# Designs tried in a protein design chat: VH-VL binders against q86iv5. Part 11

Target 1, 237 residues: q86iv5
Amino acid sequence: LDSCSICVDFVGNSLNDLLNIILNSGVIGTCGDLCSAVPGGQIVDTVCDLLCDYVGVDEFIKLISDVDPDPIYICEKISVCKTNDNAAASLDLVQINPQNGTVGGTFTLSIAYTVTNTIATGQLAFNIIDPTGNAFGDAVLLVQQSPEQYTQQFQFQATPSEQESFPNGLYTVQALVCEGSCGSPHPNTYTLANGTTTFTISGADSSSMSGAGSFSGSSQSTQTGAASGSGSGFALF

## First folded at step 17 (VH-VL)

Design w1
Fold by ESMFold2, look of step 19:
Structure w1 (fold): chain C 237 residues (1-237), chain A 122 residues (1-122), chain B 110 residues (1-110)
Amino acid sequence: as target 1 above (237 residues)
Amino acid sequence: QVQLQQSGPRLVRPSQTLSLTCAISGDSVSSTSAAWSWIRQSPSRGLEWLGRTYYRSKWYNDYAESVKSRITVNPDTSRNQFTLQLNSVTPEDTALYYCAREGYKYGAFDYWGQGTLVTVSS
Amino acid sequence: QSALTQPASVSGSPGQSITISCTGTSSDVGYYKYVSWYQQHPDKAPKVLLYYVTNRPSGVSSRFSGSKSGNTASLTISGLQAEDQADYHCSSYTRSYTFVFGGGTKLTVL
């Protein structure tokens, strides 16, 4: 894994704990005081110390305490992740299979996109809107995506839960390719392309509600063997 | 060094609001290195943390789930004190109430008030 | 009632070592290092003995030591003395920005 992916993964996994520690402890004078409190073991402490020491404890706390803290933005501000204000991409395909499915069924979202100018640090993200307006989604981190064609697949099972019942009707899928975090107001952030598709659920067998659905990620390279994104999962929109 | 002095009524009727005050000397209620808590103790429940107020560029509050709908903890910077307000009390709220400081670098309740025994009954 | 589990009572003779356990969950004792211990004599406010699992405030005897493994924290009192007879409480900061206490342990020095 590259330094950018390690930074985004650390900040993404530890952001809420860092905020909790900062608020509970008050004045924090050293990176050691902050980072030793972060759960996750020696590797997490080491990454925290390295990033914090690089930018200085006061600036690190300021970046984490921002009103809209954003892992990609934080890692860009400390120069571990690069930016490209001229990044460019298009969406070639946003496809969901099956187009007509049932409650409890498995759906595969396939997204194909073409990068025409390198995405330095960004996201491939999607949002699924049910017939009542409830939404859920996920994202994949993109690091140094060179000009090429790429595909990504996301899979979920439409298992009813208190959070999402998967009602019968028309679902809308929205997909974005971004430089920076999709939807973020921070500098160096751009929506490069978007696309939509739809699918339907016609419930013949809605026998019970169960736990919340879960996304499983598969890394997919295009036909040219380009590496897939290294990170997984970020909140969107 | 730091001292916490409590005041307030010792008898409160059911459905009324319990109001207690904690005066601080040797520190400031707006200290960015401290937080200011209310904790109660009863034979049936032992020690129970209720909530806190603290300043970190702005004022924050955290409340225990069991009382969050009824509790307010407020700072008073002009008098260097903080207050507990617990609404709609019942006999189950009968307890010895403490105010306490969460200290800089200790991460624990390092100074406690003298305690106020509050009885909720008719 | 008590979020953290402590033994109700423990006893020991002068000069012995005694250990009091405090068991919580992965969301409190098992998550952060914000575990603290308090000594309380009858009719007195609690007094902090340990914070951050192992740290002793100034003026607390080195006879008091602490540790944590998984979801369980421990307070050890070595060289037990008559004045150690008191109630002992553990506390933990939680993932939800709150504190929880154990039910307390009454230590009797025989």
Scores: ipSAE 0.539, ipTM 0.810, lowest interface PAE 1.9, mean pLDDT 87
Fold by ESMFold2, fold request of step 21:
Structure w1 (fold): chain C 237 residues (1-237), chain A 122 residues (1-122), chain B 110 residues (1-110)
Amino acid sequence: as target 1 above (237 residues)
Amino acid sequence: QVQLQQSGPRLVRPSQTLSLTCAISGDSVSSTSAAWSWIRQSPSRGLEWLGRTYYRSKWYNDYAESVKSRITVNPDTSRNQFTLQLNSVTPEDTALYYCAREGYKYGAFDYWGQGTLVTVSS
Amino acid sequence: QSALTQPASVSGSPGQSITISCTGTSSDVGYYKYVSWYQQHPDKAPKVLLYYVTNRPSGVSSRFSGSKSGNTASLTISGLQAEDQADYHCSSYTRSYTFVFGGGTKLTVL
């Protein structure tokens, strides 16, 4: 809808392709030379051209070729996304329901947070750590979040997959509210608040069985099963 | 304009390292608009891209999955050349080996070496 | 085998048009526009014929044209001539920073 969200979405989806094209082609003289090679059709090419032309092809390539590229940071350096070094927020509630569930069950994570100084461009992120230390999570982009109280819900189904088997035991939920990308070392990035809660999974469905192989369910995506608050896959923090 | 001249042994024993050199004239191995590849050809597999080296603020390498664990491609800026090293060769590595330039203007392999037939046998 | 699929052989009479296909995947031919074609006469190195799907290098006849749809690229040779008898190879750049080639097609001019 807004320029910042469009930029972050484009860069997040196209970063690997942009880098691949830059490295393969060598010297690129215009935004058109770069952006016409990006797959995804006319709309993607148009967004690429607009963002690239706004900052100039040389600076755009420099930002994409950075050692630690980050979609939010890139869009901030392009000046399509704003920053606020004085952003402030608190976490009011991190709640998971049910508190005690079973493999294959649906869990709802509810996060309430209060912004006390505008979050210009940031994230609401969560990380779920299983009993063995394996983690999965997701994040939602926050743009121009004015001072107010907010509630966000995420759902996932505890369906075993290659990425997460959902073993029996105690799970830890971490939630973060950030200006910038949560966990990023880039300038203008801050962890504003964090909170935790726990839940358990019990039952024979998630145990390994002697004389039978392990099994996995039907849901699979990035580091989570079916998540209702699906964002781009992001690195765990 | 650009010419690629290959050199190296034509017979290599199994388990040894295959080493080939490609000398460049009319361009620089450190050109930021080019990349430098090794490609081989056999009757059973046709053309097979093996890997490349190129300079984009630093040196990069990319290798085909089929040889990734055994291959090294290195530039030599002082002699304006690049090399192929393929470790632990077997008779399956018997092929006609080409070096080639990838040019920005064409986006393809626009200049090729003369080819070196390498036989791997005891 | 080869990562890209080409017919092993094709034939045509002088003056005809023929088309050689090159089928890959959504990670190569179907992804970027970096598809190229090479002509190779016996005992010679390959020579680039087309790049970027449709572009002809200077000195390549306009009888050679290229196209792509989905995961399949095509080389069309119109007005077939005796000199066109050669092997033809397709190549594609991949999402993994690599190149792949087709198995090659022997064109016989009857």
Scores: ipSAE 0.504, ipTM 0.805, lowest interface PAE 2.2, mean pLDDT 87
Fold by ESMFold2 at other seeds, look of step 20:
Structure w1 (fold): chain C 237 residues (1-237), chain A 122 residues (1-122), chain B 110 residues (1-110)
Amino acid sequence: as target 1 above (237 residues)
Amino acid sequence: QVQLQQSGPRLVRPSQTLSLTCAISGDSVSSTSAAWSWIRQSPSRGLEWLGRTYYRSKWYNDYAESVKSRITVNPDTSRNQFTLQLNSVTPEDTALYYCAREGYKYGAFDYWGQGTLVTVSS
Amino acid sequence: QSALTQPASVSGSPGQSITISCTGTSSDVGYYKYVSWYQQHPDKAPKVLLYYVTNRPSGVSSRFSGSKSGNTASLTISGLQAEDQADYHCSSYTRSYTFVFGGGTKLTVL
């Protein structure tokens, strides 16, 4: 794993705890005082200390305490992740299969994109918007994506949960390729390409089902070695 | 030495707003090393933390989920005090109310007011 | 309604040691080390005994000690004295920027 990916993963997993510790403590004089309070074990504390010491405790606290913090932006500001204001890409394919499915069914989202100028630190992200306007999705971190053609596939099972009931109707898929965090107002952030597709769910009463959806994916290159990643969770933008 | 002096009404009618004041001496309500809480105590619930206000480059508030929709805690820097407002009270809000300072780096209440017994009754 | 569970009462004889438990969840006692203990005599405000699980403020007797394992914190009072007869409360800071208290434990020195 590269330093940028480690930083984004740490900040993404620890941002709430870091902010909580900072606000509750009032005065934090060392990175050790901050980082030792973060739960997650010695590896988490070590990564926290390394990143905090790299930029200095006062600047690290300032970045975490920003009104609109996000992991990619924070890691760019501490210079562990690079930016490219001239990044460029296009979306070649946004395809969902099956286009007509059922509650409890498995859907595969396929995204193909071409990078024409390196994406330094960015995202491949998607949202799925249900018929009522509720959205869920995911994002994959892109680090130093050279000019090439890439593919990613994501799968999810339409299993009803507290977050998404999967009502019958028309669903909209939005896909984005970005430099920086997709949808972010922060500097060095650009939507490079976007695309949409739709699908329909028709199905049985979901009152007897339980569980939560998850996503997985891969990336394939036609010009250089492949970059691969998968995400889980929900992305809204 | 820090001292907290409470004031406010002892009797409040149901559906009204409970308002209490805590005056601070020996410290500042805007201290970046402290936070200022309201805590109540009743025989049925024991101690219950309600909310706080504190300054960390700007003013922050945190509120207990059980009262979040009805509570406001505000600083008053000119009088060096902070206030509790609890809206739409019911007899279940009858309790001994304390103000308290968080003075330790890792959260704990080192100074407490004298307590104000508030009865909510018609 | 108490977020943290304490025994309602405990008792001990002078000179004995007693332990009071405080059980919470993975979102409070089991998450951070922000656990504190308070002693409260009748008609008095609570007084802090311990913070950060084990730290003792100046002026608090070394007979008071604390520990935590998983979702349960413990206050131990060694060498019980008549003056220790009081109510004891635990508190935890949470992942949600809030504090929660236990229901309190009445200690009787026999």
Scores: ipSAE 0.538, ipTM 0.819, lowest interface PAE 1.9, mean pLDDT 87
Fold by ESMFold2 at other seeds, fold request of step 21:
Structure w1 (fold): chain C 237 residues (1-237), chain A 122 residues (1-122), chain B 110 residues (1-110)
Amino acid sequence: as target 1 above (237 residues)
Amino acid sequence: QVQLQQSGPRLVRPSQTLSLTCAISGDSVSSTSAAWSWIRQSPSRGLEWLGRTYYRSKWYNDYAESVKSRITVNPDTSRNQFTLQLNSVTPEDTALYYCAREGYKYGAFDYWGQGTLVTVSS
Amino acid sequence: QSALTQPASVSGSPGQSITISCTGTSSDVGYYKYVSWYQQHPDKAPKVLLYYVTNRPSGVSSRFSGSKSGNTASLTISGLQAEDQADYHCSSYTRSYTFVFGGGTKLTVL
């Protein structure tokens, strides 16, 4: 385990709690005062103390309290994660199987990419856009990805929920490889490559169910919990 | 010595707005080490936290879900006070209302106002 | 309904120890350590006895102690005295930036 991955995982999982503690307590004078209040047990408290002590409690609080906090960006500002403004990559394959499936079926997304200049701290991310425009997705943290070819698979089951009803029709898959958090406005962030593919769902129509959410403006920052992801928590849209 | 002095009417008609004021002495409403709450008490529901205002580089508010659509808590830095506005009151809002300071780390109320019994009836 | 559950009443004789429970959820009592206890005598405002589960403000007797396990916090009063006859309230901070209170416990000193 490397310090960058540990930092991004900690910040991603604890960001809301850290902000809540900071706002409720007002003046916090030591890393111990802040970090002992974070739930999650001794390991979480220890990681919090180490990261906080590394930059000092005042700087740590400023980073957490930013209007648009971003776990990768925070860990870069702490200098636990590195950046490379010259990172470069291409997408070799974006493939989903089966191309034609049904509600309740399992889909496998395969992504292959080639790094041509090291990705210091970034993401491999995807979004799936249903026929109505509703989207869901996930991301995997990339740390010190040297020039080479890489592959990744993701699976999901098309089980209807409040967040996604899986209506019949054409779905669009978007994949991105990024330095920094994909879609983030922060410095040292670049979309290095993107690709798309499609698939269809046919058969039973679930359009009578309420569950698909609506999307609003493209300027909004969003953070989501990683249900199947590596803890980055950012939606691509 | 911190003191909280409450003022406001004791009788309010249904559908009107309940308005209470809490004057602060010995501390500042804009203190970054404090937060300023309204709490009410009734025989049927006990103590019920309603909401707060506080300054942390900017002003924040938090409100209990049960009253969120009807409540406003505002600071007044020029008079060193904070106010409660509760819209569209019903007889269920009849209670003893307290203002309180959250002054300890980790969310405890160390100073309380004297209490104002507010009756909502025709 | 009160967000936190306390017994409605407790009684004890002078010199005995009593314990008052406060049960919440994994989003309040069971999540942070922001649990506090208040004593309230008739016609008076509540007075803080404990904060952060176990901490006593200056001037609060060491006869008052606190603990927490899972979703339940406890206030223990040892060496019960007549002056301890009062209402006792627990409170917890929540993950949603709010506070919740228990329904209160009336302590009777026999």
Scores: ipSAE 0.530, ipTM 0.816, lowest interface PAE 2.1, mean pLDDT 87

